# Miniprotein binders against Putative transposase y4zB, part 15

Target 1, 356 residues: Putative transposase y4zB, of Sinorhizobium fredii (p55729)
Amino acid sequence: MITTGTPTTRRSAAGTAGADLCPVERCGEPARPGGRLERQQPSPLSPGQRPLADANARRPVAVFAETFGLLAGQLDRQTRREGRAMLRLIDSTPIPLGKLCGWAKSNGRIRGMKMHVVYDPDSDCPRLLDITDANVNDAQIGRTIAIESGATYIFDKGYCHYGWWTAIAEAKAFFVTRPKSNMGLKVVRQRRIKVAEGDGFTVIDDATVRLASKGDSKLPIPLRRLTVKRADGDTITLLTNDRKRPAVAIAALYKGRWQIELLFRWIKQHLKIRSFLGNNDNAVRLQLFAAMIAYALLRIAARLNRITMPILRFTDLVIRCLFERRDIAAIERPPPVNPSHRRPRCSPHQMSFAYV
Key: E = the ipSAE of ESMFold2; O = the ipSAE of OpenDDE; V2 = 0.75 times the mean of E and O plus 0.25 times the DockQ between their complexes.

## First folded at step 6 (miniprotein)

Design FH6 (from FH3 with F22Y K25R L26M I29L)
Fold by ESMFold2-Fast, scan of step 6:
Structure FH6 (fold): chain B 356 residues (1-356), chain A 83 residues (1-83)
Amino acid sequence: as target 1 above (356 residues)
Amino acid sequence: DEKKIKVRIEVDSPEEAEALAYEIRMLALELGLEKEVKVRVEGNRVEVEVEVEDPEEVELFIFEVMALALKLGAKVKVRVEKE
């Protein structure tokens, strides 16, 4: 709700001669993303004395991350041209560090890192990838994600950040999530009382809600709450700012989140966990980025060759063939017919009569 | 010789322990290890027992169990015993 319009006493017409716009805010050169006061602090090292080894240790990770971004961007542009809905699944997976024998010798908390992914189910490809320490909260990384107008962001209750949800709504985008169990919600209006059946679930409630808080509103956007009964009989609660889509459509979008879980399992299986569990953090980061780049390349190859088999099977065949230096064209051929495992045949011993 | 891997996970509440046990059982089923894996809940503790000839055969399962514990910030004890 607009209360008052443009200020009357100061208009700041930038094009007029002799008038200054406002106090200048250039107190020096802007700091680089790398850190504090780097431009103002004189470097103590000459060009020949710069620590090249430290730079080289970190540069490979950045190069792989950039390569992944370029490949994912190509797949996204192709999918967008096909007129598909802009869906963004957001989740993270923890990566424990160490080996079984090391874990058996230690007591207490597990050391690890966390891989954060924004996944596009229509392209079957991750769009964004970030790797942090395991103790970094999901919501802390989520709020750094650039919001695309018209997109629908689907994430779990770990991504509870009211300012970020507000930013999504203000960008003309949508979200579908689960509220935390301790979140108090008050019904403002019952939207639908009739149950609605979807594929493998039933929507049993649909209401406009708000936070049940005293004095302050922490989340100043319209909210919709759905109660969904799963095939196994359990119920879940969903929150969204999308007030136009049918309830079953929103529930179906959230149900589709299982696809990011399959991606995480695929990555872990194909990283050869045996080889990276004993490595340092940088080696694990490199392997994660390399696996994601391989996945993106395999998705591009599958689309270019119009492969109709499931992507995971195609990926397994490509990895095996590349290791053996085989031609990619051979991957679409059935494997050589092994002598089939012999099923029990009617033997002479099973015949009641023998004719001679 | 068959080896037994025991993982004991301590969480903040009995409700978390039951939820974790359910997730671990589903993971075992999904990886085709439902016959090799036993999961028991006792208060706020979850005990996972796996019997295999080669521990490397269940490496992904153990890794994912560790990942679930890491997500919860849980305390974990791992023991490998000869059978």
Scores: ipSAE 0.405, ipTM 0.789, lowest interface PAE 2.1, mean pLDDT 69

Design PA4
Fold by ESMFold2-Fast, scan of step 6:
Structure PA4 (fold): chain B 356 residues (1-356), chain A 80 residues (1-80)
Amino acid sequence: as target 1 above (356 residues)
Amino acid sequence: SDEEVIQLLKTAFDLAEQVEKIEKEGNPDQIRDLHEKLNELHKRAEQLAESGDKELAKFLEMAVKLLEAALKTIADRLEQ
């Protein structure tokens, strides 16, 4: 209040004399872009410059992969804003080329492909999708996954790579996995066992372990081993570097890994789509990326509409509403919950004639 | 063509981003433009169905229907 000077801002705009430059709107057109085959806006992923012929075959796949990355990034930002846990399910599945390229088998050109996925079950969204030859080792792809601090990575015993597990721990992230049957473990400290019951399982052992025979040099991080008894009576062993969470919570995270299997079944179901891009390896890859991008778009749309059911059930319901009734045997479904003998005629109602 | 498929998927992605942006920023001026763009994507999906790419067309139609529903929900919230 001491200085009552008037900072009179000039209203004349400092750069009014600009005969050299045209305003942005003068370079654009209000309606049609004009010109034949004119793309007024360049592609954000592949603007201009044509690559060499040998690189052209991979260009569409790279564009799809970048589009998928953008979608996954958008969903990840939303999840972080809501403060939800960062869970990452990792697995791979063979691609049944015989359903997409039957002629390849008949011509003796047996090529196998494998799809690698990092999946977030809380957002129902894949975070990484990669397609390789079937002979590429799962652990090799695991090592290429960018590690997010605070995330928990859940994977099976095929992802055994001690350097990668160490990198996860050093990045202040966690993993939950199963040891290979021949993995030698030595108990460092037996934790006091409190019988902990979860939903459909019981944790019966909890111990700090390390690798036997030079374990500290091969895997220099503290490990925790859990023994979990399932409802069917079978026992499984889990390994984790998370020493803070309750054992029942860690076991529940691993139990949730079945969700990536549902994603794989959904994708394989939709691979029955007739190949509109031909029968070569690139056409197969493009078809897979197109399916995954469509899934991501449906997830974003469901989130915007505040759909609270798991996305795989939601997409299945949407597909059923848009298409003629399909044989139930072709679609996985949970066991009937209600023993009622009444047939619900609601979901196929749109495609049926009126009944009296 | 592969290039047409890529452009359609990019268009669907861009429209999803624009719908989310409207929800966050609350600018109703873009709602009409988004309806026009979603209708254009729907017409392209119909063309794909006619050319034999029926399953890809169905996926794009699902995306359009879900985005239209989201946009209607957003528009209804902005009126309140």
Scores: ipSAE 0.016, ipTM 0.362, lowest interface PAE 6.4, mean pLDDT 63

Design V2x (from V2v with K24E K27E K36E A42V)
Fold by ESMFold2-Fast, scan of step 6:
Structure V2x (fold): chain B 356 residues (1-356), chain A 81 residues (1-81)
Amino acid sequence: as target 1 above (356 residues)
Amino acid sequence: SPELAKFLEMAVKLLEAALKKIAEELENGADPEKLEKEIKEVEKALRFAEKLLEIGSPEELREKFDELHKRIDQLYSQIEE
C-alpha cells in the first residue's frame, strides 16, 4: 500500500518494480486489507510469484470445471430418459468488483468481468459456465455452446446472431427470444388468431414472419412471431423457430427465464458470504465455479429433502447452516413468510416479461 | 438414490479441490490464521454433506468422507507447527 512518485509512469518502467507500489483505492473503491493488484500475463511471472504455485493454481479450476461437467451430463441423461423438455436458459451478468476491485485494474483502467450461464430450469441446475471480459458480446459466447438436438434455447435480445439462430434450427433444436426494436419483420402468413390465456399473460397474436430486408439470404429459416400481453397491460414480442408448440406454451417458456436471475442473485450473495477462496483472477474463477457447483448441489439436496421453498431462501438457509451451528432439520421448519421473497425482481440489465 | 450418490460424489470432489488449494496456499506461506478459518469453512461443508449421507448412499462414499476428515486433521496439524 506504499505509493512512490508518479505510479503510472513507474508501472511502465521495467527497472522500478520493487518501488512501484500503490494502494488498491486507485480502482475507485476503498482498499481491502491485504489488497494487491494481480493480473494474468502470458509472459514469465512477475518477481515474487512462484512458478510452481502458479501452475498448481490452475489445477483446482480444472477439477471444478470437470466436476460441473459431470453434473450437467448426468442430469441431461436423466431428463432425456424421463421424456421432459430439454430447456436451456441463456444469460449473462456482470461480476461485481466490490471486494475484488484491485485485481481487475490494467493499464490504468478497471477491467470488467462477465459471467455467462446456460441453465436448465426443469432440473434447477446450471449446465455451462463461462467467464469473460465485460466487453465480450453475449451473442459470441452463445455460438460456442454445443447445440443439442431437441433442446429449446431461451435468451434475451442481446443474443441476436442470425448465423447462430440458423445453426440452432439446422441442429433440429429450437429458440425463443425477443427481437431487437429495430428488427424489420414482415408477415408471411397470419396464423389463426386464438387469444390464449396463460398464467399472468395472454397471447394476442401469432404469425409466420421473415426478416423484411434480404431475409432469405440473411436468415433462411421460417420464424414465428408471438405478441404477448402481460398482466400490467404492456405487450412484448417473441420470436421462435418452433412452429409446433402452442403459443401459450412458448410464452410460458420465455416467462420462466426469470429463474436465471435468481441464480445470478444467489451467486452474488454466495461470493459475499464465502471467504475460503482468494481474490486474484484464477481465484475468482475458482470461486465462481465453486458457487455454481454449490448451487447445483444445494438444489439436489432440496429435492432429496422435499423442500419446496423459493430457491434463494433455501440456499440462504443452507449456507447459514454450513457457517452457523444450526441443524439441517431446522431448514425444513417454515419460518414466517416474507412476501418479497415470493416474487421475481426486475433486473436493470435484463428484460423479461416475468417482471410486472 | 442415484441423485444422492451423484451429489455426494460431487461434494467429495469439491471439498478435495478446496483442501488442495488451502494446502498450496499454506506451502506458499499464506497467513495460518486466515487458512485456519478457511479449513473451518470446509469442515462445516463436510459435516453438512455427512448429514445428507445418512439419507442413504453407497458405502464407498463413507470411506471418502473419512479420508477428507483425515486430510483436514493433517492441515490443522501443519498449521499448528
Scores: ipSAE 0.014, ipTM 0.237, lowest interface PAE 7.7, mean pLDDT 62

Design V4e (from V4a with A11V; at its last look DockQ between E and O 0.35; V2 from the best seeds 0.00; counts 0 for: pae E 7.5 > 1.5, pTM E .636 < .8)
Fold by OpenDDE base, look of step 7:
Structure V4e (fold): chain B 356 residues (1-356), chain A 80 residues (1-80)
Amino acid sequence: as target 1 above (356 residues)
Amino acid sequence: SEELEKEIKEVEKALRFAEKLLEIGSPEFLEMAVKLLEAALKKIEEELEKGSPEELKSRIQDLREKLDEFHKRVDQLLSE
């Protein structure tokens, strides 16, 4: 009796490469006091504004996004020809739409959208990546960027994705970020700091590191950890795949993230969601594009005019000159502040965007 | 000459950005764009008077004509 043993075909389970998103620690970061957009009552659209709001509701945002991307790409190609470092600041900002945009989703803090931007600090050119619901994760949008060889991507801890960081390294690009608190890093080698002092910061530690977890498979790239003490006494940790640049240069690149924060501040100050362009999704997207273009124009004009003042100060002067019908070429001095106009109590403490 | 050529190229780009503002129809940003472009072009014209190649003069003249056309289109849009 020959018992024919049937061969059990082991179905090889195709291991679904689980997208190892870094565990979302509920960083209970205190809500940055979103500038109270004062509850200006909804002025209804004037009769003349309705036709344009309706036109803007129908205009394909994609055409503007593509054209803006092309123009931004032409600016960036010039900075590359000059041998400048290809920098890409990546950040996002919530766009609060409030009650007027009943269609807008909530992230639990605001009802609105989220604008995701790549900024080239050398060309002063912002690029829109996407405009999403307020609940979309930054790391999801960051991964949609076409990785440019030789580029340095600078982003905060919100862009934690090990596969994307690996892809940046494989493309012969660089990143500079902040590790999450739960990112177990093991020191492989302490590095000598040749120059510790930078502009408003000191590099206090420089080490070659790896993930401490036995899953070296999650981030199979050489890493470097910097510890930077700021002039205010705050200490930050940076993570990079750049093994060559001086520690102070890497820290200076991360300090340069303030430039995209200026863009976001400017956009929020000048975004009139209730005005001329309408309050539907498409109109809000178009207003965000218009604001980004306007900011790019201000940056170009500031360079052409050899303006050495901070861009926000230049913007404030330009806006005042618009209202006062003054020549912009004569913007050397702020117009005399008429003391009777109550300075809007922009609490000076709200200008401390902690450079975190 | 090379600096002026860079400045001209920046104004040419700024004008293309401003044309996109006109397509969007954003009055506040259009007034700003006109004034910024006018101030930038005026400065380049003042630099041109100090002596520049004829090729750069032609390109600046082309920019002036395009800016004047852009300004007329902005004024039309803001008067409607």
Scores: ipSAE 0.350, ipTM 0.778, lowest interface PAE 1.4, mean pLDDT 72
Fold by ESMFold2-Fast, scan of step 6:
Structure V4e (fold): chain B 356 residues (1-356), chain A 80 residues (1-80)
Amino acid sequence: as target 1 above (356 residues)
Amino acid sequence: SEELEKEIKEVEKALRFAEKLLEIGSPEFLEMAVKLLEAALKKIEEELEKGSPEELKSRIQDLREKLDEFHKRVDQLLSE
């Protein structure tokens, strides 16, 4: 499992375009910031000392990644012994660099960045964190994920990469996703299905399919297509290579994807409360990983104390208690009236699908 | 006892995550997390008092000692 990203597009080294200093005397013509010599910012450290500082920043990430890999391995062995499904929720979320680095905001363009996460909702164990420029496609990162035999990978239509889906199937693992709206599918065999009722949804179709235009040469694996109906008539389409699980079970797995959205909301709230923001990729990566581990820790602690309020509300109350010197007992009291009563109703959707 | 065994393992897992947060210098939730873990461990201990296996008492005592050591480290970090 890889928890480090590479800058794939932009070169953001000191002294390059986008970070260039443009003094009035040296840059008489303001046509372009990079029209002069490469920027050389005066360093508080001698040039020979900067590489050492950068190496020290990289060490904590490497140590952390190795330790985390060992822990994840122990959890996977236990899950296999217990015969439970190994679930992997995959998604990404954009994060403005200005939220993490005040230096970049004040001395240059606010750069967009993207955080990629692989999350196990059953064990509350984050499996991967990667940071890229916002321009990197989700599917490009997806294909770098090491595939675990027996695992089920759940992701949205941004992760359409036929070679990677084939690799998942060949590794004896599974995926559940949504097809892109332009993806042409041809029915190979209609499966027998009576309307199958799930919790908050109905499965109304189940078929073996393949790509319509290019056929087996493009995606040479068996595909199964499910049509899932929300309460008020809207439908979604799911694709999977899992031909053995009941249709309602597969739909329920995809429904559970909303859990990664709660993680993303937590991470963004956690980043807002940080007073110290790092200025390099490794510092940013550490801050994001800390937020993920804090979320997992608090979720486990809440579960152990049988706290029944929604996880998002519980984490919000924890954050509020940190800034307001309230007692811990306030968290366990019955929650106040739900303010979401004033929000748009989920009547055109099942509640779980409204989260997605 | 299987249910209790799972709860003990969850406390152990949570403590490992707390150690990682301390290592990477993210202490802002650690005091709250420690208090919640202490509350959970107390509830587990109360369940053990209801005619429990003696072999589990050793694991609980080990966890309490580790949690107490961790709490002391968190307090030292917060004492500036």
Scores: ipSAE 0.414, ipTM 0.819, lowest interface PAE 1.4, mean pLDDT 67
Fold by ESMFold2, look of step 7:
Structure V4e (fold): chain B 356 residues (1-356), chain A 80 residues (1-80)
Amino acid sequence: as target 1 above (356 residues)
Amino acid sequence: SEELEKEIKEVEKALRFAEKLLEIGSPEFLEMAVKLLEAALKKIEEELEKGSPEELKSRIQDLREKLDEFHKRVDQLLSE
């Protein structure tokens, strides 16, 4: 809960008192009765020439983080009561900071920070894991999540940490990811593909594999490798510890990862995070948490208006209605069949957004 | 009704969070929040007119007054 009101700061009234190691000279002039409220201390100079930047630096990140956690928990509890699958998309996005932020570190591509998110695409329920320097490894942050039994974690190749993958398997949870280009895999046996065709892709190989290592291997779990040819002609390779679900179902789960890219784009474009208000780490963190609170608020508002479409599509339509002065209630026309389930939208930008 | 009471609670929570964003949110984004909350509250008010307990009537009136105050604050931000 926010305990700070308006960002306006009030200056304390100051008389003619001063002090040093020598005796302080006091003005003989008495305080005038009925004087105006003084907004500035006459001596020493008040460093309050940028009160908005000071207010942002004084706002506790913990208050905004707690507020977002309560909102996200409300959305997650609603989804669990509906009996939906536990899917967790994990990804990070760069937050470029301009040259005015000299404190920001570089990862060789950008100067700035990274925002690390866990996202449930069925409930549109994001959780901010961390905001780090741009040079922090994704896997270091991904391994900090609390693993939920039965959940399926979907992440890119930058989250390669064999100890973490082992912990996921030991918790009776699943992952779907991509192998690093230098990851050696040896086929143990081929698997039969009963249904190869999915929406916008074809599974062309399904195999049980193991890590090809001549030394001490730190990944004792069996792996499954899928090769998927997409409609645009590109072929991708997936890794999972899920030995039971059909290959087309696993590939469809990974295809759905594009939704976190849309969330990142929405955050950066519509909440103006690409321009920064403050010049320090704490101010940037406050802006990012405020943006996530605003997103959660829009999700709650969409539910209250009984909108069934994905929240990111709804938000874009609301923006259009605001400029065209149309009634928000007119957006409550649900599709006869959920198009994203039958024909999930394949974003051609999905691969270009993953900088790992 | 149990369903109406749940919707009232959700609008109350959403308004509280929207007010937290007033000092740091984009005016354009706050306009969007006003429009969505207004639509939700109008639906609640219409359901109340169909015959609901008078106990909920005062709660809905209090919520209307708070939303109107929030709307005025957003309009003030936009005038500049």
Scores: ipSAE 0.014, ipTM 0.420, lowest interface PAE 7.5, mean pLDDT 64
ESMFold2 (binder alone), look of step 7: mean pLDDT 79; pTM 0.747

Design V4g (from V4a with A11V F17Y K20R L21M I24L)
Fold by ESMFold2-Fast, scan of step 6:
Structure V4g (fold): chain B 356 residues (1-356), chain A 80 residues (1-80)
Amino acid sequence: as target 1 above (356 residues)
Amino acid sequence: SEELEKEIKEVEKALRYAERMLELGSPEFLEMAVKLLEAALKKIEEELEKGSPEELKSRIQDLREKLDEFHKRVDQLLSE
């Protein structure tokens, strides 16, 4: 697991080393040749990776990161006690540091930053959080995630790492992703070609596939490819090692990935970047962890108060109350709104702030 | 100094919110609120020790006392 409690002692190096273990040679599954380091050396620490910082200088960030970990753990335990599925959405988002400030600094320029998240959609709360330079590859971070048997990992095409996908399958877990556009797939068997309707999408193809041109040496696991027609008319391709679930169910899991995007939008809307100290790495990390702690706390509060309004809207109203010191009861029961002929009329389904 | 003053103001706002939540009787939320506020105040106290205006010291001390009182009320509610 990518830890949020040790910003200066990240486990990713140890996890990466473990993830890079060569599989043994088996019948029908070629092993990586001995002496692989002569042909494929582990990447050295790149200039774009997070530099090591003095532990004492990072104490405030560490406290916030540890607090976030405790809150996320509490929500995860509640979700498991309720017997919900083990779903893991994985994604990252660039952090908006302010373009003009970035341009103004040349030699001391703050590098672009990226937040990596493992998100549980059932609890609507992130489980793991890491902050890196923007140029760190998503797959490089993803493969450090500890794999839970029975879990389903859902991620986009930025997380293409065949060794990691193989590790997920070997751990008796599942993944649902999108193939890169240049990925060559060969159909082994058509499973189903009849249209299957889902909520807001249609599955129009289902096939067992493998990598073309010696694909077995790169990715030695059976794969399933789904073609899904979205509500907007576009089609997307999904790739999974789950050969048993109905195609509609798998497509629904991937559709649910939009929930992590809502979290990212909330963070970006509520992150304040201060001009003094606000543009250095530690200040940005501190603000990000503070925002995530606030999000987790408000998720816990919403569950405890049984508020049925969308969590992001509730969070926004509570933050407004906090800044203005207004009665929390007024948020739960807003004052009567006078009818206004000037307000745009939108379907509740089309409203951007109606998120759960 | 102005930065520290803003942080103090944010913690004061959060404590006010937490005190309001005490009326709703949600023990788990209140316990988490105590932990968050203590962590934030400890950070402010550490920054103060590095050198800050005299006028902020009394405000931070008042905030500490209010947080301690809030913590006592939460502990009483939890009856652990």
Scores: ipSAE 0.006, ipTM 0.158, lowest interface PAE 11.1, mean pLDDT 61

Design W1
Fold by ESMFold2-Fast, scan of step 6:
Structure W1 (fold): chain B 356 residues (1-356), chain A 103 residues (1-103)
Amino acid sequence: as target 1 above (356 residues)
Amino acid sequence: SPELAKFLEMAVKLLEAALKKIAEELENGADPEKLEKEIKEVAKALLFAAKLLEIGSPEELAEKFLELLKRIAQLASQGDPEKIKELLKEAELLAERLEWIEE
């Protein structure tokens, strides 16, 4: 019905005089599509050249990453259907590349990569995985995370970025973190304090605070500060924009952050056991996403069948069986316990009864 | 359940076979396009397994898929990539039938 004509291309701005002129412009040249001097830029691909092997190998990684994302999304939907809070633990862990060889370039750069994780403790599953060079700042990756309304993001003081904290609040989401020691905080309002006991901690202070000196221009949201006394007697300070939850609940959420450290320990142990893929970037990425796909499937299966075994332990046993070619059915039946003796690897012989 | 344990064992064995094949291909030099195709087929089979677990599976489809995974696991241990690809294609057809049942 409506035919739209071809839009007229805009003229380029005037550049350096004569810089784009070709002295060898051919007389009698046939008209080219576009009709003006072609700008030539170096192509990453020359005619007849194939893409770099590394670039081609990264496409399989993307497929595995997408598959993991779909499975993790399914676990999130199941968790939400159960009416549980949307909790998001955020942290990163270094993954050494060439650790055993002490890799270093002449420019002084040490090889390494870093895995960034958004973890849901209720589903016991990562929701987002991102792998970067080790030199990428944690806060830079944090601000690329799509913020879910109603979610509570829990992270350490390495994720200090006021613009990102503001974005979380504006998205009607929450955060719980620790302030950096150099943060100046001013008490705006003291909340009613009842010393409140939690499991392994006590909340001893609760106040509304703002940044000292021009806080509104740097961080235009009200903050809540909690002081928590740990079982060992040490105190820690927490910051949050959650003004409704009881103080003990917020402190418990931050205490639960230890769960992401357990996941990191498990992953590093897995990499040590399963290093047959090598230490190059692509091999590590493939191994990690394949392991996380298996982990997500195990979480779905465990949830459907109400398996009571701790999931990190169960998953570690399954992954061990996967690579050591052991039967998964063995996990349901603990091996016979002979704690007094390690079975000797000796051939049977007729005189075995001699030491009975 | 015992049925679920067997299902997971077969799925884990399929993943083991895929990882072993990927490791061998990376070590010996592989065609990245062929590797990408194989990984996509494994990913489809794993997604289908997850979907069966999610919906509580129609009994007949679950049994057929478990049999398929068992055959894939057995052939993967023998290193025959052509037969594995044929079985993964059967898994894709079963996944398509499952989508029609849900709608």
Scores: ipSAE 0.012, ipTM 0.272, lowest interface PAE 9.0, mean pLDDT 59

